# VH-VL binders against Flagella basal body P-ring formation protein FlgA (flgA): the designs that were tried, part 5

Target 1, 205 residues: Flagella basal body P-ring formation protein FlgA (flgA), of Buchnera aphidicola subsp. Acyrthosiphon pisum (p57418)
Amino acid sequence: TVQKFNFFDLNKQLNIFLKKEYPLNEDSIKIIIHTPLKKNIYCRKPDFSILSNTHNLGLINILLTCSKQHYYLTVEVQSEGEYIVANRKIPRGTRIKESDLKILIGRLDVLPNNTYRKKKDVVNRISLREFFPLQPITSFMTRPFWLVKVNQQVTVIINGNNFKMSSKAKSLSNGAQNQNIRVKTNSGKIINGIINENGEVIVSP

## First folded at step 20 (VH-VL)

Design b1 (from a2 with heavy chain N31Y)
Fold by OpenDDE, last read:
Structure b1 (fold): chain C 205 residues (1-205), chain A 123 residues (1-123), chain B 106 residues (1-106)
Amino acid sequence: as target 1 above (205 residues)
Amino acid sequence: EVQLVESGGGLVQPGGSLRLSCAASGFTFSYYAMNWVRQAPGKGLEWVSTISDYGGDTYYADSVKGRFTISRDNSKNTLYLQMNSLRAEDTAVYYCAKSHDYQWGDYEAFDIWGQGTMVTVSS
Amino acid sequence: DIQMTQSPSSLSASVGDRVTITCRASQSISSYLNWYQQKPGKAPKLLIYRASSLQSGVPSRFSGSGSGTDFTLTISSLQPEDFATYYCQQSYNYPTFGQGTRLEIK
């Protein structure tokens, strides 16, 4: 009825708990308990809670609650996997090509958050920074390629049930494919739509 | 004439929630990414969150990720920060700040700042 | 995250002095380094962006230099209104600030 938490058992329970909290492959994570456990921990119904950032790997603080007892644990979560780096020096403002990218395998827990994991998520985006060779690329360092620029005249397509109407309008912002955008018609009306692959603004009635 | 005005700060208990607002004027709000930066009493500056000009991209500091939500209403020229599960360490003056440039869609620098609004998390 | 370390944490100077504050990044940030000035009870003010670009309206006595990991803010001739806390901030990745440099009157 009472489960004794030794190092092995605690590690197992933490693995189960953390696997639920992080979308990580079980085979790619390593958990290290840094808190010295000099006394036996017995728990019938263990309840774990992350006290630090729930979205970051690395060192985290976890609260183990067992009935009225609270145990504070320092745990290191290591993970390994593929991530995307610059294959060459990439100047700012570059429309990134697949050949500009390289896949590396290594520890993910030591990388910046939101480091890209797949090339497809980076290709065709614009570099906001100068990338160094082997530089890990994060979402903060890139932006979508703009199909529409601010003050650009765009084609607005209104799709009705039984009709399709086209008109011209001026964009009020920059916009990429599948992004929402506001445009100003010649009559001065502001309408909202979505940018398609051709740089047209699709509006639903 | 360019101005940012924060509001919504106050005293809240740990675990509580608070919503900050930032009213922008004097510039084309929708052209620029907007940011929240906080400063604990007697401490330095800490970036909290960034939202792109169109609102489609949001970024958060590790310390607030999962608890805070940045949003904007470009029709109202207003930036928001929904703060949930507040902690004592969230106590700070919260500044809204405009990103410097819109031409590149960049977050290079913060060139306009509000006066800040004080958030105190205490039992 | 990229760590920014300023030096010194504090310094005393006199009006007319040449003052130099340094900032070091834990990794190369190219030229994506900004400098801010903050006075007590006030919001920060942008001084320099992209390591060396002077923000509009900022006096020419302020200048920035550096690239890669080491950066410098220089005030050529300190004025009474320049006594404040200064922060460096990298924008190469998710923004991080230095711990600040408090510039006081000697």
Scores: ipSAE 0.757, ipTM 0.898, lowest interface PAE 0.6, mean pLDDT 91
Fold by OpenDDE, look of step 20:
Structure b1 (fold): chain C 205 residues (1-205), chain A 123 residues (1-123), chain B 106 residues (1-106)
Amino acid sequence: as target 1 above (205 residues)
Amino acid sequence: EVQLVESGGGLVQPGGSLRLSCAASGFTFSYYAMNWVRQAPGKGLEWVSTISDYGGDTYYADSVKGRFTISRDNSKNTLYLQMNSLRAEDTAVYYCAKSHDYQWGDYEAFDIWGQGTMVTVSS
Amino acid sequence: DIQMTQSPSSLSASVGDRVTITCRASQSISSYLNWYQQKPGKAPKLLIYRASSLQSGVPSRFSGSGSGTDFTLTISSLQPEDFATYYCQQSYNYPTFGQGTRLEIK
């Protein structure tokens, strides 16, 4: 069977293809084909491939292959969804609280790349920039909160099956909760552990 | 002397893979975020990827997202860039660069650069 | 992404001249603007960070100014070793570079 592709048919097929290829969990996706279609495309076995590997919303280039015929399409993907903005003016160096954040719903494709979509991903992080009210927050504009700082003396806890041992060591880097960190003991030995909620370094045998 | 030395560049076919390395010396490697920046022949500079001091956070340019993976081994003072599904447009000199700031944990200016390694993607 | 536009794309000047290169951001980037110098076949070199902070070891004839969207790199008295390509780069968000300004000898 030969499939006939007009604007609407192509749009539907592209939508199916894009939802399959991209984790587009947004309920509202609008696809705009920018490539003029002067005539209908007849294809027995259509095959789509993304030429610009942007799992990003916006303009993408798609190759439609029909047997030996290739069609290059410029497609704009618009989507709506939730994203995170500053609920107030947030100074640089602020440990971000949930109350500092607001969820907005709107077009995601017009937002800065890598805008946060969930509050849980931003809470307890440090702002690296001053944020203005309603400003979208991106992942590059924050960092983890450091429970341990470089050269800080930390408690190292070694958990064994039948024992627990505590000692002191010096941190060789900054570290956040649940992050791996290297510490130097008083004997000069470097050991690896994980920072817990109390800023202690947990070492497993 | 503070130094970054890239390696691993070469000729690869489209769809192929390549792994770049950057050896750091002369500074405390684990203190700083590290970056990859590339430059196509006769073109400008393009940021590729950034990794935090201990690798907890990674960032990628849209052009390489899903294909490239940045990583680091602080015990070896080495930065890596795994490049998969390479394309012709990935052809460039790839520089590793040190972030200027460690006190704020920011990813601002790149104050130390390697001399770069050439990656050519061609059939 | 934030787009950075440099002006001019190319410039001819003589030794001793005062040279000014501008960089405009598509949106406000506060003071998170850096300037680099690159010579042919060499890696870029950081000149200015945070719009106006002079990198250690860089001659004082280099200076940066500006905030928000408009920034300027100034060379007060051009020296022979200053002929190169210059790039601005914003670090407010994911890094992006200007297209570069090629400074040539007149």
Scores: ipSAE 0.729, ipTM 0.887, lowest interface PAE 0.7, mean pLDDT 91
Fold by OpenDDE, fold request of step 24:
Structure b1 (fold): chain C 205 residues (1-205), chain A 123 residues (1-123), chain B 106 residues (1-106)
Amino acid sequence: as target 1 above (205 residues)
Amino acid sequence: EVQLVESGGGLVQPGGSLRLSCAASGFTFSYYAMNWVRQAPGKGLEWVSTISDYGGDTYYADSVKGRFTISRDNSKNTLYLQMNSLRAEDTAVYYCAKSHDYQWGDYEAFDIWGQGTMVTVSS
Amino acid sequence: DIQMTQSPSSLSASVGDRVTITCRASQSISSYLNWYQQKPGKAPKLLIYRASSLQSGVPSRFSGSGSGTDFTLTISSLQPEDFATYYCQQSYNYPTFGQGTRLEIK
């Protein structure tokens, strides 16, 4: 069997390929093929590969392989979707609240890489930059809130099957909820645990 | 003395893998975010990856995303870069670099650099 | 990504000269701009961070200025050891470097 590709067909196949490659909704992406192609390209089993040294949307180079034939394509991938911006001026060091954020809908492919897409991913994080209203927020510009700070005395909880032991230790680093952390006990022993929502270090035997 | 020492570079075929290490000394390793920066022969500097002080956040350049993995072992004061699916354009001297700031857990500047380790990807 | 453009790409100067290198960002980066010096076969060295803060141990003849999109590195009186390649780097977002400025002896 031979599949005939034209602009539309190729676009459809590219959509399928890109949907697999990226966590994209097919209805939210637009593909523009910039490479002039013969109207009829016949391919029994199309195989696509991204040649660009990037995983971002926008202009990308794609290799279409049809048996022994190779087609080099320049493709523009436009994507629309929700993204997160600052709803107000947010000073550096702010523990971001949901009300500080706004959801906009627009072209994702023109936004900075790793722009947040969901409020839940930004809420309770600390701003590392000053944000201006309607400014897109990226993951590089925030960090988790530290429940434990370096050199802080923390409660270490050791949970056993039929016992619970509590002791004090000194944190060797900053740490956020659900992160692994090393603490130094009063005896000088270093142990590993996980920080819970209360800033306690949970150690499993 | 504050020092970073890279190792693990070498010659590898396209599609191959390599793991770089960076041994840190002379400072509290766990206080600082760590970075990899590379420089192709005769070219400029290119940021590759950053890992937060706590190790929970990792960031990658688009050129290496999905192929490289940055990690750290604070108990060993060591930074790592696992490089998979290597390409010719990955050929470069790879530097590990310490972030300047620790107060905010930010990644503002690279104040300490290793001597670099050469990675050559060629058939 | 934020593009950084240095000017000039290369320049020749003499010892004692005042030298200025400029760096422009494709968008505002506030003061998140760093300057590095690199000599052949060596790792880069941090000179200036946050646009104008002099790194410890760096001679006072080096200075940085600027904010927003336009930045400058100035060497008030060029010394023999200052001939090198200089890079600007923004840290407002994912780090990007300028293409470099090669400072050579006239």
Scores: ipSAE 0.752, ipTM 0.894, lowest interface PAE 0.6, mean pLDDT 91
Fold by OpenDDE, last read:
Structure b1 (fold): chain C 205 residues (1-205), chain A 123 residues (1-123), chain B 106 residues (1-106)
Amino acid sequence: as target 1 above (205 residues)
Amino acid sequence: EVQLVESGGGLVQPGGSLRLSCAASGFTFSYYAMNWVRQAPGKGLEWVSTISDYGGDTYYADSVKGRFTISRDNSKNTLYLQMNSLRAEDTAVYYCAKSHDYQWGDYEAFDIWGQGTMVTVSS
Amino acid sequence: DIQMTQSPSSLSASVGDRVTITCRASQSISSYLNWYQQKPGKAPKLLIYRASSLQSGVPSRFSGSGSGTDFTLTISSLQPEDFATYYCQQSYNYPTFGQGTRLEIK
């Protein structure tokens, strides 16, 4: 059957579509269509796709496809949700604690991209920047805590089917828990492994 | 000599795909985060993507998010940029750039740049 | 994103002149501001990082200052090879560049 869209129907469908694409607060989403449209759009099989717009905060480009017809929509999305900020001034190089963080609720559409939404994603990371009080924290502003540092001697554990061997090697990079890392053995061989919670490099054949 | 050499640029139609490579030499590639920065003809510089030294963390500009993928092979000292669903506005010289500092694991500045490779998206 | 605004967009100067370019951030970026030089057909070159740190190999006539939102690049005595386009770039968050300042010979 042919689906007829008016302004109200389009907004409703966009809301449904956007909720699936983004972790938005359903009760606080406001969608503003900036593109003038005909009063009625007829679609048998409406399809929405998002085109990113980096020039306008909160603005996105959406392609509405109706069979062979394409409608380019400029849509402003306002949403509210939880996000993580610095609870105090945090110096660069700080291993972030939970007490260093605060959860705020506000408009997400005006925040920097990739602002953390959960404390668990920030705790134990290292601040790469000085954070000001109430500063939203993004993933670009932190790094993992390194269990292994470059040129550090590490224990390498090689797990075989019927054997376990341990040896020493030198790390060729910094590494955090569960990260892949390359190490150089005393014999000069380079091997790949994964860093465990103890800072050991686990190698599987 | 520290050097970055980009390759893989060319002409592609809208909606097409292209894969850029950047060969690094003269420094310990695995120590540093790597970056892609582009410049449209006659325009300014635009950051595209960053990948951490170990490759576990990747970051993208909104303009390319979901379409571009940055990756690296530290065993080959090579950085990559897979570009899908290319658009006319993606037309630019694409530069490979080394992050300045490895001790902090930071992305503070781009201290080494390649010569760039031209990507043209046109019908 | 953090917006960077350079001023002026272009200027003309003579060899030996003191030149100052300014860059303003839409929000505080502490000292995480870099300056680049780009000549036509060439890749950008890092001049200053962290607002005031001179990159290795860069002549001492280049200097940077500022913190927070307002920054300046100064060339104490302009040399023939300094005519180029200059860009500021913040690295406090996801990198963004100023629109550039074209420095031309008078």
Scores: ipSAE 0.772, ipTM 0.911, lowest interface PAE 0.6, mean pLDDT 91

Design b4 (from b1 with light chain P95M)
Fold by OpenDDE, last read:
Structure b4 (fold): chain C 205 residues (1-205), chain A 123 residues (1-123), chain B 106 residues (1-106)
Amino acid sequence: as target 1 above (205 residues)
Amino acid sequence: EVQLVESGGGLVQPGGSLRLSCAASGFTFSYYAMNWVRQAPGKGLEWVSTISDYGGDTYYADSVKGRFTISRDNSKNTLYLQMNSLRAEDTAVYYCAKSHDYQWGDYEAFDIWGQGTMVTVSS
Amino acid sequence: DIQMTQSPSSLSASVGDRVTITCRASQSISSYLNWYQQKPGKAPKLLIYRASSLQSGVPSRFSGSGSGTDFTLTISSLQPEDFATYYCQQSYNYMTFGQGTRLEIK
């Protein structure tokens, strides 16, 4: 079971390696090996390691180890997939709505780092600067809008038949208005509720 | 020069109303959350209210909730505080303060302050 | 509400002294803690934000540290202009100030 490495075989092996090493949610990956391999490489147990101190796609230096032999490879990783851009001009301080966003498909490796991939990750966040139409949105360009923060003490309101009860609890996560959140009561009980406009957690019996 | 200038303070009877204004200059007003902080004579600082960049979100201290209303007019670079049902304990110097802009995008710190305007509630 | 307790409420020190002021929150506030300096008849001045970040223009002798419930403001070498009242402020859940620490000349 000796593996013969040529351009195609090596590409396949690199693809497998990269998928294992990094969560690549890209629709497609194109690998370009820039290092010419003048000889056939036979390897029983190929071992790949990334030499580049980067988590970004693009040009990567990879070490291929076959037994006691080492091969230094320069590999370009092109990735294509969905990413999020501004659908319109968005002023700074805007609470981003789904309609403010557009999904584009293209090369991810040429985009700014930490570009959002899903609308759900951007909706209800606050823009930290002005966005231009079709501008890719990154995690550094937005901040969360939280009415409730993790470990924050919140008022829990329980609406019953002809009665209203309020108590204090601690939130187990950040939460925005109308979102479901888990809270821990003073008795240690975990309950679910919905955050209202005042940052209170409404619980239905 | 970045500057905040409060106005509208004065003497008012208990139960009365007063409207404070804060004129901002030297920075892009609409980019920043704005705040009101008060200080009773010889006492410490007390946060009163905060309004977001475009006025979509407002926050109030429990002591003033339901009585005070914070608002802003970005076209005039002006912050407002409508104070109703005033009480003796509302007597204080009222400061308007600009929220700090840093990489986190939070508005919890106040980096620019006005000179303050005195509000006295007395019969 | 989150309660902020400063210690001490007042202290006397001399020029050149190392001064430490502490602020304790009734619950964890992560790093949402700011420090202000206020001189008589003047508006407060921001010194430190987010527990340890030095505000632009503030001398490097000022520093902040801490997370969770315990925070510290340190003046490495007290200068004549540093005599004032200092306030901590949490912004984790709404905003609350400490009662203040008055720094006087010994």
Scores: ipSAE 0.015, ipTM 0.533, lowest interface PAE 8.6, mean pLDDT 88
Fold by ESMFold2, fold request of step 24:
Structure b4 (fold): chain C 205 residues (1-205), chain A 123 residues (1-123), chain B 106 residues (1-106)
Amino acid sequence: as target 1 above (205 residues)
Amino acid sequence: EVQLVESGGGLVQPGGSLRLSCAASGFTFSYYAMNWVRQAPGKGLEWVSTISDYGGDTYYADSVKGRFTISRDNSKNTLYLQMNSLRAEDTAVYYCAKSHDYQWGDYEAFDIWGQGTMVTVSS
Amino acid sequence: DIQMTQSPSSLSASVGDRVTITCRASQSISSYLNWYQQKPGKAPKLLIYRASSLQSGVPSRFSGSGSGTDFTLTISSLQPEDFATYYCQQSYNYMTFGQGTRLEIK
């Protein structure tokens, strides 16, 4: 057998570095090194650094430092995984239902930033754009469903020891279910509470 | 009168930090998404960051992601931009701007702008 | 990544001229395009939102048109106060400004 002492492949070291920088999870990650490393480069302790400040998918530039020599590499990070698209035409202003959404598997590195990955994160949100079938949905294109609107008169429920008191107040902001919200009473007091499923503000001592 | 007033700009060394503030008056601040837009000297406009009306959703340009943090305090009608790890390329006038739409809670056109605050990153 | 390309980068015109500035998106942005005017040392001013809707207080000589990828700002009869730099901006997915069009006096 032919054996090579201290045989080291810089491609393997670069892959190890990049897999550490791009976490392994349910998605498949594929790394393509576009800049071929010449086989006559001998590097005892390679030092890789990403030249951008973000860990973007797609084309990235990497600095390889071998002792005092610097090499610039172009690398492509591809990723495949699940993402959420519209299952039908969704008019702007729609309260999104699960049946409005479809899960696709595909290239994540070519999607807009913040494309939704799970239906549960989109359901019950309001569309801010008209969506066409198979269009990816981003968080920028939706907002929460508001149970309470600014200046809306709301019922404040103060939970005591098996005793409930209620009062009226005006909300100081929009709010979704389970969100903390501030309301102002007729006397001008500001009370902090949590919005329940009925749009009431629950205050606990 | 509707007004946005930025503050907190100045001279900062590379790698340093600054916090910008934007005081809002004359409109219901909590109805609108708020934005930061910058303009390097002699250059065009560049969107920096957006924050939703309720403050729970934030968005950043790729050039600042991981270094800048947008936030708001609706009880004080104030928008903030925390800028860390500043670079020479961040040198610009920074504007705060109000999103136009309140009916949809949308991140559309910017109808009210502040006067801007200058950030200079150099030694 | 939605890129916005304005043309021309600059132009000279006389008071009373009709001026047209175009903006092209790298992908469809529906009608989510806005136009701003900026004078030296000043903040931008919104002129047109949603491609064709005139912002309150903006003179009717300004108009916008287009949908999809190609958009146009028109000034029907140029006034002395209209010499400025003009920017388009998409707001369909995040925000991207065009590189600007400088309109100067001939």
Scores: ipSAE 0.464, ipTM 0.754, lowest interface PAE 2.5, mean pLDDT 85
Fold by ESMFold2, last read:
Structure b4 (fold): chain C 205 residues (1-205), chain A 123 residues (1-123), chain B 106 residues (1-106)
Amino acid sequence: as target 1 above (205 residues)
Amino acid sequence: EVQLVESGGGLVQPGGSLRLSCAASGFTFSYYAMNWVRQAPGKGLEWVSTISDYGGDTYYADSVKGRFTISRDNSKNTLYLQMNSLRAEDTAVYYCAKSHDYQWGDYEAFDIWGQGTMVTVSS
Amino acid sequence: DIQMTQSPSSLSASVGDRVTITCRASQSISSYLNWYQQKPGKAPKLLIYRASSLQSGVPSRFSGSGSGTDFTLTISSLQPEDFATYYCQQSYNYMTFGQGTRLEIK
């Protein structure tokens, strides 16, 4: 059957569509339609699509298709949830500890992109900026703690059946714990391995 | 001679894909973060994407996030940009650029640039 | 995103003049501001990094100053080869370029 929709009905339908498109496990979402629409829009089966390539928070553009009619909507997606800030002034170059971090609850849609949501994702990273108390921390403002630096001599450990061999090599890149890394021996051979907690490169057959 | 050479540009239809490459020579490629910057005809510079020296951290401008993928192969001294779902607004010269700092692992200034490769998105 | 606004958009000057180009950030970027020169049909060239540090090989007539939100690029004793477009770029949180300043030599 053909159903008539007005602004309130479209808001409800759009809210259903967007809540399906945005994972919401412990965050809340509020949808605000900014585009003025006539209250008695005629639409049998509304079909919504997001015109943005990503499912960003904040202002987004939506295409509403009603049979042959196209409506372009500006919609605001607001969200609240937990995020990570500095608990104190953190100098540049600091290896971040859990005590350096604080969890706040607030509007996620006004935060810088890639603001951390969990302390575990920030701990042990190196600050690339000075942080002031209550400043949100983003992944761009940190880097992994390097256990191995490029051009550094490292111990390569080869584990086989009932044996363990070690050798020296030069790292071809910086690397953090549990990352795959390539190293070059004095003979020029390139070996792949995984960095352990001690900065050693572990190789398996 | 220190240089960056981009390739892979061309004409493509909206919704199409292209893969750009940037060949590096004359410096230790694996020491540095790498970047893509674009410039639409008659327009200014726009940062597109950054990748860490190891390749483990990647960052994108909002305008390309979800459509473009930056990657690198340190054994081949090559940076890549996979561009999918291309739009007319992506039409630009695409520059490959080296981050200046390796001491801190920072993504600051770009001290070495390629000459660019043109990407045109049109019917 | 952090917005960067350059002023002026275009500037004409004579050889030997002192030229100043300004750049304003929409929020504090500390000293994480870089300056580039671009000539027509060429790639950009880094002039100044971290607000005031002169890049290797750049003539000493170029200098940068500022912190926070307001930054300047100064060219003392303008030379004919300085005809170009100049861009500022913040690198505090991601990257944002100013819209550019075209410098024309009379």
Scores: ipSAE 0.460, ipTM 0.748, lowest interface PAE 2.6, mean pLDDT 86
Fold by OpenDDE, fold request of step 24:
Structure b4 (fold): chain C 205 residues (1-205), chain A 123 residues (1-123), chain B 106 residues (1-106)
Amino acid sequence: as target 1 above (205 residues)
Amino acid sequence: EVQLVESGGGLVQPGGSLRLSCAASGFTFSYYAMNWVRQAPGKGLEWVSTISDYGGDTYYADSVKGRFTISRDNSKNTLYLQMNSLRAEDTAVYYCAKSHDYQWGDYEAFDIWGQGTMVTVSS
Amino acid sequence: DIQMTQSPSSLSASVGDRVTITCRASQSISSYLNWYQQKPGKAPKLLIYRASSLQSGVPSRFSGSGSGTDFTLTISSLQPEDFATYYCQQSYNYMTFGQGTRLEIK
């Protein structure tokens, strides 16, 4: 079956294509084709490819291949959804609380890259920037809270099948929950483990 | 002496893959975020990727996202850049660079640079 | 992405001259602006970080100023070794460089 493409059909097909290529967790998406179609496009097996070196929504160039025919399209992708902003002025170095955050709904395609969309992804992280009220917060502007700091003495827990052993060691780096970390024992041995919610280093044989 | 030494560059065909390495010495590698920056012949500097000190957070330029992967082995004091689906426009000298900041775990500035390794993508 | 625009793209000056290079961000980047110097065939060298902090080992004739969107690198008295290409870089959100400013001998 040959598919006939017009502006409306291309919009539908592009929507399907873009949803497959990008995790579009937006409430709504609007696709605007800026390239005027001079004639009807007939494709048996339409193939789309993104020509732009971008993974951000917005203005992108797409190649539509129909058998031996190539169509270059300029497409604008507008998206609307929830995103996270500062609810108040947040100083640098702040361990972010839920009350520090506000959810707004608006255009996502015009926001800074990697703007947070869920509060749960930001809560308990440390601000690396000073945030102003209603400022969008990005993943680049925060880091995990360090449960373990460099040169800090930590409890190392070794879990065996039939035993549990604890000892003390010194951390060789900063570390957050669920992160891998290297520690140096009093004997000078370096071991690897994972930091748990209590700031302990768990080692599995 | 603080030093970064890149390796792994070379000639590759479009669509090919290449893995770059950066060996660090003279500083505590695990304390700092690390970065890749490239420079096409006769062109300016372009940030490629950043990885946090612990390796849990990675960031990429849109031009390489989905194709390049930054990683690190703190036990070996080595930074890596896996480059897949290479294109002609990826041709450049690739520099590894150390982030300046340690105390905050931020990605502020690049205070130490390697000599660079040349990557040429051509048919 | 945040765009960085340097001005001028190139300039000629003489030893002893006062030289000023500007960098403009497409949006506010607070003070997260760095300056680099690059000589032909060499890796870049950090000069200024956080808009105005002089990197250790860099001569005091180099200085940086600005905040928000407009930044300036100043060389108070140009020396022969200062002829090079200079780049600004924002680190507020992700990383982006200016297109560079080539400083040539007049």
Scores: ipSAE 0.778, ipTM 0.917, lowest interface PAE 0.6, mean pLDDT 91

